# VH-VL binders against q17rb8r558to768: the designs that were tried, part 5

Target 1, 211 residues: q17rb8r558to768
Amino acid sequence: TAELSHLTKNVPIFVCTMAYPTVPCPLHVFEPRYRLMIRRSIQTGTKQFGMCVSDTQNSFADYGCMLQIRNVHFLPDGRSVVDTVGGKRFRVLKRGMKDGYCTADIEYLEDVKVENEDEIKNLRELHDLVYSQACSWFQNLRDRFRSQILQHFGSMPEREENLQAAPNGPAWCWWLLAVLPVDPRYQLSVLSMKSLKERLTKIQHILTYFS
Short names: E, the ipSAE of ESMFold2; O, the ipSAE of OpenDDE; V2, 0.75 times the mean of E and O plus 0.25 times the DockQ between their complexes.

## First folded at step 1 (VH-VL)

Design t2 (framework fv_tocilizumab)
Fold by ESMFold2-Fast, scan of step 1:
Structure t2 (fold): chain C 211 residues (1-211), chain A 119 residues (1-119), chain B 107 residues (1-107)
Amino acid sequence: as target 1 above (211 residues)
Amino acid sequence: QVQLQESGPGLVRPSQTLSLTCTVSGYSISSGYYWSWVRQPPGRGLEWIGYIYYSGSTTYNPSLKSRVTMLRDTSKNQFSLRLSSVTAADTAVYYCAREGYLDEYFDYWGQGSLVTVSS
Amino acid sequence: DIQMTQSPSSLSASVGDRVTITCRASQDISNYLNWYQQKPGKAPKLLIYDASNLETGVPSRFSGSGSGTDFTFTISSLQPEDIATYYCQQYDNLPYTFGQGTKVEIK
């Protein structure tokens, strides 16, 4: 459809914070340029826009995540509270500007599917090990911080039977990346990966560092 | 870049309510973090007053809890402090500050606003 | 509430001197301690977090150590721009509490 084809060129970009597939990203939209951007996204029916962290004050990172608008509350003064959830990841190909907000031509990222039987066995083994380490890390946090994480990000997603069913891999990986106290460089590195094995390996390294 | 800026009256009369606002730019207060108030009486040390979580949940220092209210105005990207029944002991520089959800340190501070409690 | 006690309350040292400030918690706080620098008329600035980690952009002459109840903050070679009051802060439990501060002056 026209909407889908238009989602790769001149995509509106909200320059603010990291966003991840399947992870909630509640936003308060107070700037006129972003209010206009959100209204256009709703009016055109796309109900999506890109989210990237700032690289410099006048630029944004090479990778980001699409945010899907779930609900919008328009306030009397024209400002908005936008309930979003992370969708597809993307790589920025070209930067632009439209009516004061940033735009980008993008390429969507999806994990490369592993088909070799031995590699799939190794992937499952790595996945189960890293998931266990993630659960242990979370359980070892003080009750206060576990409560704060649960309130902000919700519960850690359960393991999925098919690790490669979703184009972005298991949801718990992204939930964990959102809650781990890591430098944006590491977050961007993990977001940019097209290999589930590489992503699990990097997450394992991060978890070991914070153990 | 994230910036915090305090604003409000610099003089408050005894028994009245001290009201300060922190305006945040470069980050939406409803997207994350703890948004705190910390005060410092002239020539003395730092005292944490309380914080408001991005969801609106508040936690206050027990020593001030009966007099403190923190509110957020997500439409203006602001959070505020109200301290009731003020006395001369409440004279201080008031700072707003941001604290991470797991990085439990104050990474950005406002420049501070001096509030004097006097008739 | 967790009480944080700094020692000394003030000190005067010469440029190039090694300066050590101590901070003692009234109960075990593991490594949940931060150090801040406050220059006259300015907001505090984070220097050290989680007892021993140097914040990005902070000079390597600043360091922290300790765990449990006893912590130290060190300036290996005091510079004129280091004239400030230094505060420790625990975040093991609410309310967050600060030490009373240590004023560092140049002789």
Scores: ipSAE 0.000, ipTM 0.418, lowest interface PAE 19.5, mean pLDDT 86

Design t3 (framework fv_tocilizumab)
Fold by ESMFold2-Fast, scan of step 1:
Formats: sequence, structure tokens, C-alpha cells
Structure t3 (fold): chain C 211 residues (1-211), chain A 121 residues (1-121), chain B 107 residues (1-107)
Amino acid sequence: as target 1 above (211 residues)
Amino acid sequence: QVQLQESGPGLVRPSQTLSLTCTVSGYSISSGYYWSWVRQPPGRGLEWIGYIYYSGSTTYNPSLKSRVTMLRDTSKNQFSLRLSSVTAADTAVYYCARGPEYDILTGFDYWGQGSLVTVSS
Amino acid sequence: DIQMTQSPSSLSASVGDRVTITCRASQDISNYLNWYQQKPGKAPKLLIYDASNLETGVPSRFSGSGSGTDFTFTISSLQPEDIATYYCQQYDNLPYTFGQGTKVEIK
């Protein structure tokens, strides 16, 4: 059985949409190459693959997120319904191909831990402020938009007591990034950040723009 | 392979509740997709009524929301439509359909045959 | 609600003719538009999804194009079995809305 942390070479890449840690990413797969990719992921026991948005020059972006397969339904008409959830973020080191789909050698991303006591206090203050702004933004959306978000992404995650417990930081940041109506290039820049402070600051600027 | 079939009374009196059931075969309604109702008055166009997500969450057309309820019975692989306080304007062929699915950008890909409901005393 | 307007409301053409139907949205819907065929007494059938993608099993003579507010549906060489009413449908915003339909008849 391969461990998730050791799936770093010749990783299959689904080139389609943005994906984020802890966020659901349901997929309908009808292309033969991707049906093969999904079947192989299940058969090998890894039950995961990478997700990247397309890129004009390099086929797909330099950063992405692993998707963990939760459930798969293979339909008689050849389509597959794949329920996934975002896992670890990664940076692409080398691109390749296998049987019509893209592959990559990758390096997993983790947030840099803040060790200084005063910086930790400032980080929590920033976190609490931005979380409050996010809650206000979501609460003030028209009912139909809130309903659509709840159906596709679920409820906004609760605040976490330890901001640095998870390698990717608080889950609500990623949920919010998935639902904010911003350009994928902007989303990709946030996905690539290794600083929770920088990510919270960027999210705050986006929220201020929409307030 | 995937098939949808409507069933229910073809005649409903004014002010009563219209009730229709869609039976799905070839796919489990609790495994994915939105499951929708769409109607078509005789000689007119199509109107989306609402959908129920595979989880049970519902969304209805605002023009009908106060009168519409959708339910699912996963043990029978069925979902149903109830439309209260009907009038002659609710006379239509009622279709159940799968979709559209937001994340994959597909349309209503499977439809029932349609059930004509006449609202008359 | 987003209003979908089709043109023409009806047309008559000969077998082998190129048939073009247009659909206009009252606001920008990007590419979130489908096209359906409905034959008399039958349920609608999905032909084109995501503005330009041909549904599986649908003949290649059917095509779609456009984005934003203006969309086009084309039958490159009309066949007798293509006699039907054709509907566009947006799925950018709830409620989902359909055009009024275009009836295609053969001369």
C-alpha cells in the first residue's frame, strides 16, 4: 500500500478546476483517459490524484491540490461520478504523460510555522477579524447564492482553536476561497502561499473589495 | 440504461394538491445529481419547477416556491412533487429529469416520458 | 429571472438545408447554455451542452456556438427526422429558464 506522503513521482493529474484542502470537489468523468486514471487510482489503493487548472504555456499550472476519492459510481453510459475531497497542496517539479493523461513529479506544500509569541498573537487577531468579515459576507449574500453554496460546498467551517495544527491552516480559509467569485489566477496565487498571515491578508483584501 | 418514469393522478380538482412520483432505474438517486421537475402547458414552452439534490436538499422556482414541495424515498429510488392550491393554469405535462449538474456543466440528460395533469372540476 | 429569447419562432426548410436558430440571454450567462430537441408527444432530448459540446449519440450535423448573451444552434443538413421544436436553456442562475422554442418544419 503506498502512503499518501510517498505519492510524489508520476502522480496522475486531472486538468480541470481549482481544488483546495478539505473542500469537496465532485467530478463527472466521461473522457476515457480520465476514467482510466480513476480506475487505476482505485486499483493501486492510493485512491487519489492531482488536480490542476489548465495553463496556456505549460499545459497545466505549477500548483495544485491532491483529491482523495471518497466514492465512485461507474455509469452504464460510460460516465463516472466521482466524489472527492481536497487533500495536500503541491508544487509541480516535472511534467509528463501516461496513456493520454498528464502526470507530474510534485513537492507537497506546508505552511511555515510561526514561532514568535507576539507574531502568534497578531496572527490570531488577524484570523478572528477576517473570519468575522467572511461570516458577514456570506450572511449578506442573496438567499439563492447562499443556497447554491450550501448545496455544493456545505456550511462554512467553524473557527479552529489552534491555527497552526493543520499543515494548510484553517479549513474555513479554503472553503471561502472556493466560493469567492474571483479569477482562478488569483485563487492559484493564494493556493501557492506558504504563509497563513499572507493568505489571511489576501483574503481580507478580496472581502473588502466585495463589501 | 438510466430511466425515469412519472406516475400519479391525471386529474386534479381546483384548490387541491397535485402529487406526482418519479421512479428512477439504472442509477441511485442518493448517489449523485440534482433530480428535477419541469412542466409544459399544452402548446407552450418549458418551465423548471425545482430540484432535489441527492442529499435531500431542495430548491424551487421562486414563482412556485410557496406551493411546491419535493421529497425523496431512497429505499424505493423515487422522488416526488407536490404542488398545492392548483388552478387551471397548472394544467401541463409534468416531466421528471436528471440535472442539470453545475460542476460538470451538463444539462437535463435523462427525462421521464411526461405525465399530463389536467386541473378541472 | 434571466429571459431567453429565440429567433425565429418557427421556420420551414427543405431536406438538406442549413438551419440556424439563435438564442439571446437578457444578461451574460458565459457558456452555461444547453439546446434541446422536442418531437411531438415526446420529452425533450439534450443535444448540446455547455454552449458547444455535442451530447453522446447526437448526430454531428447538430452544433452550437456563442458565449455571453448571443448563442447559435445549427443543423448543417436538415433531415426529415429533425422535425421538432428546439429550446435553449440557461443554467447560469436559478431559476433555470428556457427560450420560447423554435418550431422546425419541412417544406
Scores: ipSAE 0.000, ipTM 0.434, lowest interface PAE 16.5, mean pLDDT 86

Design t4 (framework fv_tocilizumab)
Fold by ESMFold2-Fast, scan of step 1:
Structure t4 (fold): chain C 211 residues (1-211), chain A 122 residues (1-122), chain B 107 residues (1-107)
Amino acid sequence: as target 1 above (211 residues)
Amino acid sequence: QVQLQESGPGLVRPSQTLSLTCTVSGYSISSGYYWSWVRQPPGRGLEWIGYIYYSGSTTYNPSLKSRVTMLRDTSKNQFSLRLSSVTAADTAVYYCARESGDYWEGYYMDVWGQGSLVTVSS
Amino acid sequence: DIQMTQSPSSLSASVGDRVTITCRASQDISNYLNWYQQKPGKAPKLLIYDASNLETGVPSRFSGSGSGTDFTFTISSLQPEDIATYYCQQYDNLPYTFGQGTKVEIK
């Protein structure tokens, strides 16, 4: 497991889709520039690169998520299948370019820890309520849609007793955001949040909208 | 760019098993999607036969279920169709297709093979 | 099984004309309908998915509308390359079923 805080300058950026901490992100890579980028990531030993959605005014968005390479299959015809999983979130500080692909200087994001005992109890109560709502929403989807989600994203992660053990908060929050049909601008806004309470509150609002 | 190509015998005798293979390039069939077979008798419309999940599980059209088997060969990046006890009514162009989409966008067949004509005749 | 009925079975129109094809489901399928174009000797090509969404790379003269049981496919200005058979397909329930097809010809 690499410590990503040391990989902050001239980070290679794959401009394609939303990515989230702990969520699988399989990629089909056919462009030579991205095959070169991925090969370099493997050869340098980092086995990581950034993922950002495109932006109509800029080449890519101000926030993204690092992807960790799990497996790569280079096809004889020059295409690649890359199995990745989301890592740390980041904010873009400066944009660049290298051999046809985008790069960025970045700053990693971490949730601000809640230290007050009463606030921690309230956070746990909110978490448990929203998790139950998420489970109900998922179980009430049509069987075909539920089966497809399970195959693409895997099962919804289990709830965690220590809500603040991970710097990005509970894994199930990101799994749910990957599967919910929300505006990309809204998804980007949630990705940029440093408060677990705000994230849970926004997820609750989305689930209420779809109930 | 993902491409699908059907292959297999173009002539099958009545009562025998029709066997076709779909070779997929540009994407691993074990990494995602549903992989489908659709047929079209000469001069007629389209009939969905079934699909195989990227995990290997299958679903078949009930009208053909007793005669259909679909398999995948992940080492060759292929999936296949076997249709047993064929008759002249099974004469058709057979297409393989990838089913894309999600629960909100919907499901649709976005990549198709060119089709392979199979004639059932003595 | 859900039955899909297209109307008309065939039509003939002039270049530049507005062409409309309808598709009727035997039961409510919400928006779970796709439209495919098939040119002679070729595989079907996806044009419209989820009733009204245009597939990437498909010309804007093609459009879809409708929900429930009644659906419409429109070509706003018919071009010579649009000569083909058009099929609707439901994905609300298995097995997937197609309409019988509408053959579009230019007079």
Scores: ipSAE 0.000, ipTM 0.446, lowest interface PAE 16.0, mean pLDDT 86

Design t5 (framework fv_tocilizumab)
Fold by ESMFold2-Fast, scan of step 1:
Structure t5 (fold): chain C 211 residues (1-211), chain A 119 residues (1-119), chain B 107 residues (1-107)
Amino acid sequence: as target 1 above (211 residues)
Amino acid sequence: QVQLQESGPGLVRPSQTLSLTCTVSGYSISSGYYWSWVRQPPGRGLEWIGYIYYSGSTTYNPSLKSRVTMLRDTSKNQFSLRLSSVTAADTAVYYCARVDYEWLGFDYWGQGSLVTVSS
Amino acid sequence: DIQMTQSPSSLSASVGDRVTITCRASQDISNYLNWYQQKPGKAPKLLIYDASNLETGVPSRFSGSGSGTDFTFTISSLQPEDIATYYCQQYDNLPYTFGQGTKVEIK
């Protein structure tokens, strides 16, 4: 069994789309290099790989999210159907290559925990306000868009009692970021944030724009 | 290739529960996709009953929701339909089918199993 | 629920004829529509997905078009093996709903 902390050097990188903690990311893999990468991940027992969007200057972005393989089926035509879910976020430290696919040395990201009691109270108030705005936005979407979101991402996660229990903050924030019609550069910026307050504030601004 | 096959009693008495099983080969039902039931009364069109996602999450047609339960048995690679309180209106050919999550098309179907509700 | 209405309910045509079937949604469904072929005694088969895309292995004589509320399915040159009932299906909103079907017979 490999620990996530042991998977920091020469991590295989799938260069394709944004991925977020706790959010499902089902993949249909056609390219031979990625089929090889997935097969290796399963055979070594790691069952994880990194996901990054492309970058015009550096091949792929400086931030990404680990994908945990839940299930995989190799089809007779050479395709792979891979069911994954987002895990830890990371920052890229060094780029490499292996058998046609990208690799990276990475550093995992965690939100900076707020310790001050007054600040925690203010954070909870902001959280509850933004969550209510998110619920209103989702419920007021046309049936078509709501149905597509439910089919692809599932229902919006419920509020969590302890906002800082998870190192990436509440799951609903990432679910919402995945479904909002947001520019990928902006999504990448939010993914890289180490402050739950800053992330909630940015989400609030987006929701206000679409209201 | 992927194959689906229905099995279960072809005759059910009014007020009893209709129970059908779909056996899948060539693909693990826990690996992805929606696994669905669709029915067709004799000489009529198609009616979607519901589906179960690989995760176990279920969604049912609102017109049948109070009577429908879908379950999966991942060890046998099967998913099942239970329809309670049946009447003559439930007489139909019942198909199991796979739903592709990108296009939401029913891309693989069982051969169908006729269930007659009669005393 | 979104209602799907097909026309005609049945038609008879000769081998080589161009056959056209229409499907109307009770509300705007964009292009979220599929077409199926069901031969007597068999399960339905997916022919067209996302209004106009041909499923793998399906002959090129089959085509689909349309968006919004009005959709068309066409067989450019009817063959004997095309005797079947054809169904449209929307996936814009749950529950999935099908048209009542169009029975295609050869004269």
Scores: ipSAE 0.000, ipTM 0.426, lowest interface PAE 17.0, mean pLDDT 85

Design t6 (framework fv_tocilizumab)
Fold by ESMFold2-Fast, scan of step 1:
Structure t6 (fold): chain C 211 residues (1-211), chain A 123 residues (1-123), chain B 107 residues (1-107)
Amino acid sequence: as target 1 above (211 residues)
Amino acid sequence: QVQLQESGPGLVRPSQTLSLTCTVSGYSISSGYYWSWVRQPPGRGLEWIGYIYYSGSTTYNPSLKSRVTMLRDTSKNQFSLRLSSVTAADTAVYYCAREEGYYDSSGYLFDYWGQGSLVTVSS
Amino acid sequence: DIQMTQSPSSLSASVGDRVTITCRASQDISNYLNWYQQKPGKAPKLLIYDASNLETGVPSRFSGSGSGTDFTFTISSLQPEDIATYYCQQYDNLPYTFGQGTKVEIK
């Protein structure tokens, strides 16, 4: 549609941190450029913008996640706290600038659905195994680290009955990526994957490394 | 003034690699913009081949991706096109162009074009 | 890939005639469409961008309209210098794709 096309072209980009589908991402907005960006997002009615990590050439990564504005709190000193939650993932096709903030033309990412019945069965078995490994990893963390994670990210989401119902796959995968003590390059690699099987396999590898 | 000029062989034999260079003057290709190649077979329409971003990142038309490579030579202020395994269907005028963004006056268009270079694929 | 289909493929008209050509996209491209004029032996020249905006220096007899999948390009009063092939181009999605072109000739 015309409205959907608007959300993929000249999308405003906040260059800061990793963001993931379904995961809360509260932001403190100080810079005038980003205050303008947030204001425009609200005024246009989209209430969305992209989030990407910075790269080594004073630019931003090829993959990111849309953030949906849930609430805005204005502070007396002119700062604002923007409560957001991760939405759709995207690949950057073209970079631009607008009034000091970055923009991008993007393509939304969706997991490629597995249609073969035997492959679906194998995917569910892999999912259940990795979920159990994630639960064991979390429960076996020292109390101090577990408490810090719960304070910052909340509890691990429950398993979903249909692994392919959501275009981004199960929510617990993204929660886990946010809490695992891995380099942002690994996080970005996993964010860019369009295969749930590949994502679960990589998560399993990471979990095995920490066990 | 910004100017683009294609150069390279006007005749390429089937199965060989087509190589063209675009020389840019008046602007550094490493300072900004997308640098693109577009072709036009004689008497037919236009086909976008791909672009190279000022950072070196490339995007190619999927229909040509397995045969296309684009490179930059920032010391000579040039970007190039290599198209492998050519056939008679690759006979075309090849244009290089600079692509500017939405906020510029030309709005998402190629604001500067080379004059075009005819490449004939023939034995 | 988004397919762009132009009609007619060619037309012949008299000086002063209204000329209309149509461009259809295989999927919704909003207003992310340009129109180009190409004279023999020359590179294409932008006439219309974002479906309906006239490029600087382009005569007002040229106009564009449409959104979504159906677009039209009009020359309100054909002049001899307008003899050219006209192309539509979508930039909603990569790869950029062009229509096959409409050749405009004078009778």
Scores: ipSAE 0.000, ipTM 0.414, lowest interface PAE 19.1, mean pLDDT 84

Design t7 (framework fv_tocilizumab; at its last look DockQ between E and O 0.02; V2 from the best seeds 0.00; counts 0 for: pae E 17.2 > 2, placed apart)
Fold by ESMFold2-Fast, scan of step 1:
Parts: C-alpha cells; sequence; structure tokens
Structure t7 (fold): chain C 211 residues (1-211), chain A 125 residues (1-125), chain B 107 residues (1-107)
C-alpha cells in the first residue's frame, strides 16, 4: 500500500518550463533520465516531482512548483506522455544530482495570511477589480487564441468566496499568469511572491500594459 | 508514418445516431495534436465538425454542437464521432484528420496535415 | 462564423499557364489561412499553411500570399497532375471555415 509522502530533501527536479499551482502541465518526455525519474516517482508512490526553468549558469532557478502526476503513458517509440497538475510552490535550498537528473532540497512557499479586517476588505476590492480586468482581457482576445488557451489550460477558474482559503491564493491568478504574454523571468518573480496583494498588484500592472 | 483510417456503418436511418471511429497508427493520440472530424456532402464543400485535443478536451462546431459527441479510446488509439438525430442533410463523406496546432498565444498554427481516406455515410430510410 | 469566398468557382487553363485563385474572408483573419488540394475521390491535401508557407514535399510552383481579408493562391506553371479542386480555410476563429472551392481543369 502507498502512503502520501512529504518531500523536502533530494526532490527530483525536471528542468524545463514554468509550472503553477492548480494549473495543468502536460509533458511530452523523451529523455531517458526524465523517463527514469518519472518511473521512480510512480514506483515509490510519491507521484510528484519538482519543475524549474533553467537559469543563465547551466543550473536551474531558485523557485519552482511541484507537479503531481495524474496519468502517464510510456510509448514504445521512446516518448512518454505525462499528465500533471501544479501543486505547492517551493524555494530551492540546495542543489544535487542523481543518475543524470537534478535534485534539490526545498522549502515550500505559502501566502502570508492577512488578518486585519480593513486590509482584508481592501484585498477583496483589489481582487474583484483585477479579476474583472482579466475577464475583459481574455474576452478581447481573438477566438483562435481563446480556444487554444481553453484547450491547453482549461476554463478560467471561478472567483473564490474566501480569497485566503488556499495557501497559494485564488486559482485564477495562476491560470492567468500561465497564459499572459510576459517574460518567463517576470513569471518566476510573481511565482516567488508570498503576498496575495503584491501578486494581484503585479498582475493588474501587466493587464494594464496590454490594454 | 502516421495514418488515419475511418470505419463505421455506411448507412444510417433518419433520427438515429451516426457512429464513426478513426484508428490512428504511427502516433499516439494521447501524445499530442488536435484530432478532428470534417465532412463533405456530395458535390459540396468541406465542413469542420469538431476536434478532440490529446488531453481529451473537445470543441464542436456550434451549428452541430447539440448533436455531436467525440470520444477517445487511448487503449485502441482511436477517436470517435457520434452524431445524433440524423437527417438526409447529414449524408456526406466523413474524414478524420490531424490538426497539428500548437499553443502560442502570440501566433500558433493550425492545419490539417494528415487525413483519413474518408467514409461515405448515407442517411436513408 | 467567418465566411470564406473563393473566386472563381471554376477555371480551365492550358499546361504551363499561370493560375490564380482568390479567397476573401468576411473579417480580418491576419495570416491564419491554409490552402488544400483535393483530387476526385481523394482526401484533401495540405499545400500551404499560414497564408504563404509551403508544406514539405509540395512543389515550388504552388504559392500563397495575402493577409487580412484578401488572399491569393498561385500555380506558376500548371501541370496535368494539378487538376483538382482547391480550398482555402481560415483558422483565426472557431468554427474553422472553408471556401466553397475552385475547380481547376485543363483545356
Amino acid sequence: as target 1 above (211 residues)
Amino acid sequence: QVQLQESGPGLVRPSQTLSLTCTVSGYSISSGYYWSWVRQPPGRGLEWIGYIYYSGSTTYNPSLKSRVTMLRDTSKNQFSLRLSSVTAADTAVYYCARDWGTYDFLSGEHAFDIWGQGSLVTVSS
Amino acid sequence: DIQMTQSPSSLSASVGDRVTITCRASQDISNYLNWYQQKPGKAPKLLIYDASNLETGVPSRFSGSGSGTDFTFTISSLQPEDIATYYCQQYDNLPYTFGQGTKVEIK
């Protein structure tokens, strides 16, 4: 029987793309090292690994997101199709290697909860404003781009009644960050934020730029 | 070497459901691309019916959406078309086709690069 | 839905002639247009994608141009094997829509 495991040390790292909490991340894998990594994840029962982008020094970024394996197909032509979804965000503490793939010791990131009533009210007002701007941006896209986004990422998540119920904040923020036409370095910066207010403010700035 | 092949009944009675299957060889339908159905009534042009993305998500032509269902069977490497409540107007050659579209919100390209040979379906009493 | 209108509906030309077919979209589709060749009893074959890009294995006598609402498909020197119906198709908006087709015959 397999039990849920908390991984923080010697976490296997797939160095490839940005990943975000709650956002689907389908992977087409042909590299033997990553096929091995994925098989090990399934065999040990953890069914998850870290995802980070490469940095400028032939290493990987200081922040990333865990990917949870939903399904996997190992194909006879050497390809693997891995259906994943983003989980917890993390900060890299120490880098390592195992059988050709990268590993890391990590600490998970969570948004800092706002407790003050006035600040919570202000946060909801900001949230509602930015959500409205996001909907407008999406609706103004050409139908082709909108249909491609829907097929790759699914529908924009609904607004949540409690903005602080999830440790990473509202799901729609991460969906939007995945689809916005911004530099990956900017996306990485937003991923690393522990303030929902700061994240909403940056998203608002990006949306205003594209308006 | 990717090939698509349609199969299913060539005759369907009015008000019944038209069912066709596309068998794909040389590539796994769960590995990528959009997998489409396109039809052509005798002597007329081409009409796009819908597609299923390799993840299983579907999009249908709004004119047919209430009658269309597309499904995939990854174990058999097949995707299928069901069209309900057929009439004589649904008589056509039905093609399955691969759409090699890629996600790129700045550009992206969609084209039907590989087609099945087509299967004529006649709707008649 | 975006309407695609081809002109002419049919044409007859001699071997070696330059053949031009036009395709007009009812709204701006940028360069998101494909051209297909369909021979009698056969499935369509992709010739040109993204308005002007020649598909691998397609002879260089075929070309496409245009953007926005007006597009042109050209066969620079018509060959006997080019007898077919040619279709334009937009992929800017769903549903994908095709032109009515242009039948090319040799005199």
Scores: ipSAE 0.013, ipTM 0.579, lowest interface PAE 7.8, mean pLDDT 87
Fold by OpenDDE, look of step 2:
Structure t7 (fold): chain C 211 residues (1-211), chain A 125 residues (1-125), chain B 107 residues (1-107)
Amino acid sequence: as target 1 above (211 residues)
Amino acid sequence: QVQLQESGPGLVRPSQTLSLTCTVSGYSISSGYYWSWVRQPPGRGLEWIGYIYYSGSTTYNPSLKSRVTMLRDTSKNQFSLRLSSVTAADTAVYYCARDWGTYDFLSGEHAFDIWGQGSLVTVSS
Amino acid sequence: DIQMTQSPSSLSASVGDRVTITCRASQDISNYLNWYQQKPGKAPKLLIYDASNLETGVPSRFSGSGSGTDFTFTISSLQPEDIATYYCQQYDNLPYTFGQGTKVEIK
């Protein structure tokens, strides 16, 4: 994944859906405020903005994911298709507004590393188990659902050798979280976790539920 | 109580784009479900157009895929249908509906449990 | 696409009669079939899901059965308020497809 700049102040926020690290998030942009936001993101050279789900109490959720713009296709009618991919997770510290779109001061989230060798071993075992369960779950899905998932999200990422190499942990976990048909509030709770073990445990629980 | 309501122009000229909006009340469209469009030509049966999932992903009927675009505005709790290059064959009552297949992914259960009242769109020169 | 064929296209029966509508799928769709009721000028209403499950709030006189390719919708005792067109709908494969409908009238 591309290295993302450290935007922490007045980060433009696209209020729409859940986004996750490393997961592609294609957007169809038609609202003027977001057209403006995307344009500015490109012009300033950051080519980044935050993605948050809506929240009835706070306009948008307390947690989100940065999106990196990879490509923008402008349509004749003024709409645009924006090719984005998930970057860093963040927590919202302060909410704002700029020219019709939301902004936020944010802090980035990173997983807490496990240092104990026994804990690392346990984590690896859990990881491998859940990965296998995920694969099984996906393979047992009906063909039409597999096709839909593959079309929208692509293939499930492979296992990584070093589980703690990335600050957000293994990519397949986020892919899986994106494809699992659970409530966004639940997905959000997982997104906010700084423990891979906790995420894996939650994911395992979900997989068990759907199996 | 969850309610759906279609809105948009009732008349569209041939070759233009049909545009409808479904306003959802009582439930956030970003919280779950498949938000679908179904149409019914006068005196005829029902045709599924497609859906936009609460996560934003879309799936369209292959027969209409090249002309259909579904979008959502979560801030307004609305999702929309655009159908380009319309002809007289696109004259129909258009319904927005909720598909409850969200949490039964393995079994693949789907059903339209809540419908809007429908909006007649006539394609005429 | 999966083709859904209903029979009959229309029927007329007396109040209290048993009414049976059939739906045939062009391929095996397991039990992934729904039944809807559409009254004139109204949106369809879900009555039966997964071939045989009665939707909440739907009268017990409505029922569904079948699996695979052949399905049956039954009104055990036809009531005046049941005048409507009934549709089967499969969700085994995309795109979702509906039967052509069965118009039910009272004699």
Scores: ipSAE 0.013, ipTM 0.510, lowest interface PAE 8.7, mean pLDDT 90
Fold by ESMFold2, look of step 2:
Structure t7 (fold): chain C 211 residues (1-211), chain A 125 residues (1-125), chain B 107 residues (1-107)
Amino acid sequence: as target 1 above (211 residues)
Amino acid sequence: QVQLQESGPGLVRPSQTLSLTCTVSGYSISSGYYWSWVRQPPGRGLEWIGYIYYSGSTTYNPSLKSRVTMLRDTSKNQFSLRLSSVTAADTAVYYCARDWGTYDFLSGEHAFDIWGQGSLVTVSS
Amino acid sequence: DIQMTQSPSSLSASVGDRVTITCRASQDISNYLNWYQQKPGKAPKLLIYDASNLETGVPSRFSGSGSGTDFTFTISSLQPEDIATYYCQQYDNLPYTFGQGTKVEIK
């Protein structure tokens, strides 16, 4: 339920890779500390943990994405395959440690809605332009790369009729950011954005850079 | 503490190349931020010339692009400005400045937070 | 290029007066606007970033507001050390551009 998704204190943090709302994040887990963390998440019924990339000045970045556990397969060699999907974005308020893995107190991020009718119109125009550019970029990829993206991430989500209905904005934006070959620090900056206009503008810049 | 200091000739002849160097102390120019040149003709306003990103990528004001080159020397922690074919209109105080931005001027965190003291360059016969 | 127009070009006020400077952009720049103070013979100093955020160490008598195309910079109680020229600067699009400046003097 919505109430169960509002975990904000002592959230377990997996320090590994970038994760995005709505995007699958399959994990191969072999470290004892993370196996413990995931086991606890299942046993307590929360079935969620935060994902953050490492940080050069801190143990992990100031922003991340919650991962929802969908399935766990324990392999004979001691590894676990953890099937997750991205949920809410968050900002780290306070860092901690528990039994060798990181924890955090967090605040969730949601997009700030644009309410002015002229600004909504401009936002829709920008969205449609950037979506078209994203589709063109994807179709112009070499077949091998396009196939790898489809295998790991699935198809690009269809455009949404209400651009601002979801608290994180359109799902295709996050899918695109997950598949684009850009630096994690840049990806982290975009993850932290609460303005759909800013996110679309950054995506447009990235697509232009790769065109 | 981070400090920026301009150096170079104070007098340049018309049609020659103006060259300035900014020495940065207290932070590596290859570790982050944008590193800019801004000029101010005597009694007039400020004009952004261009920047070099910490990765080495450069971007110049279109009004000056044909005459501007910026370089860096990471071993000396310096970045430089070359402005070719100068005229009297290029007489100005030249500042180097740090922009605390991250990747692109479209981010919400761009400002010139640290400036050098400025170097007056006069273009005269 | 985005043109930044400041008003007034100069002003003179007494210590303790409220001072207001306006900056207008030629197009919508959201809140991507900074304010700088430049004392004679010195480099500019950042006072306000992103239209309304006070830089660390800047006195609270300085403030900024606005978004879109119209921005306001205010000194709530003018002090003798505030004699300077003030510049707005946009960073919404390259090239970065500055207003022409507002010279503030004490009567």
Scores: ipSAE 0.000, ipTM 0.429, lowest interface PAE 17.2, mean pLDDT 86
ESMFold2 (binder alone), look of step 2: mean pLDDT 92; pTM 0.945

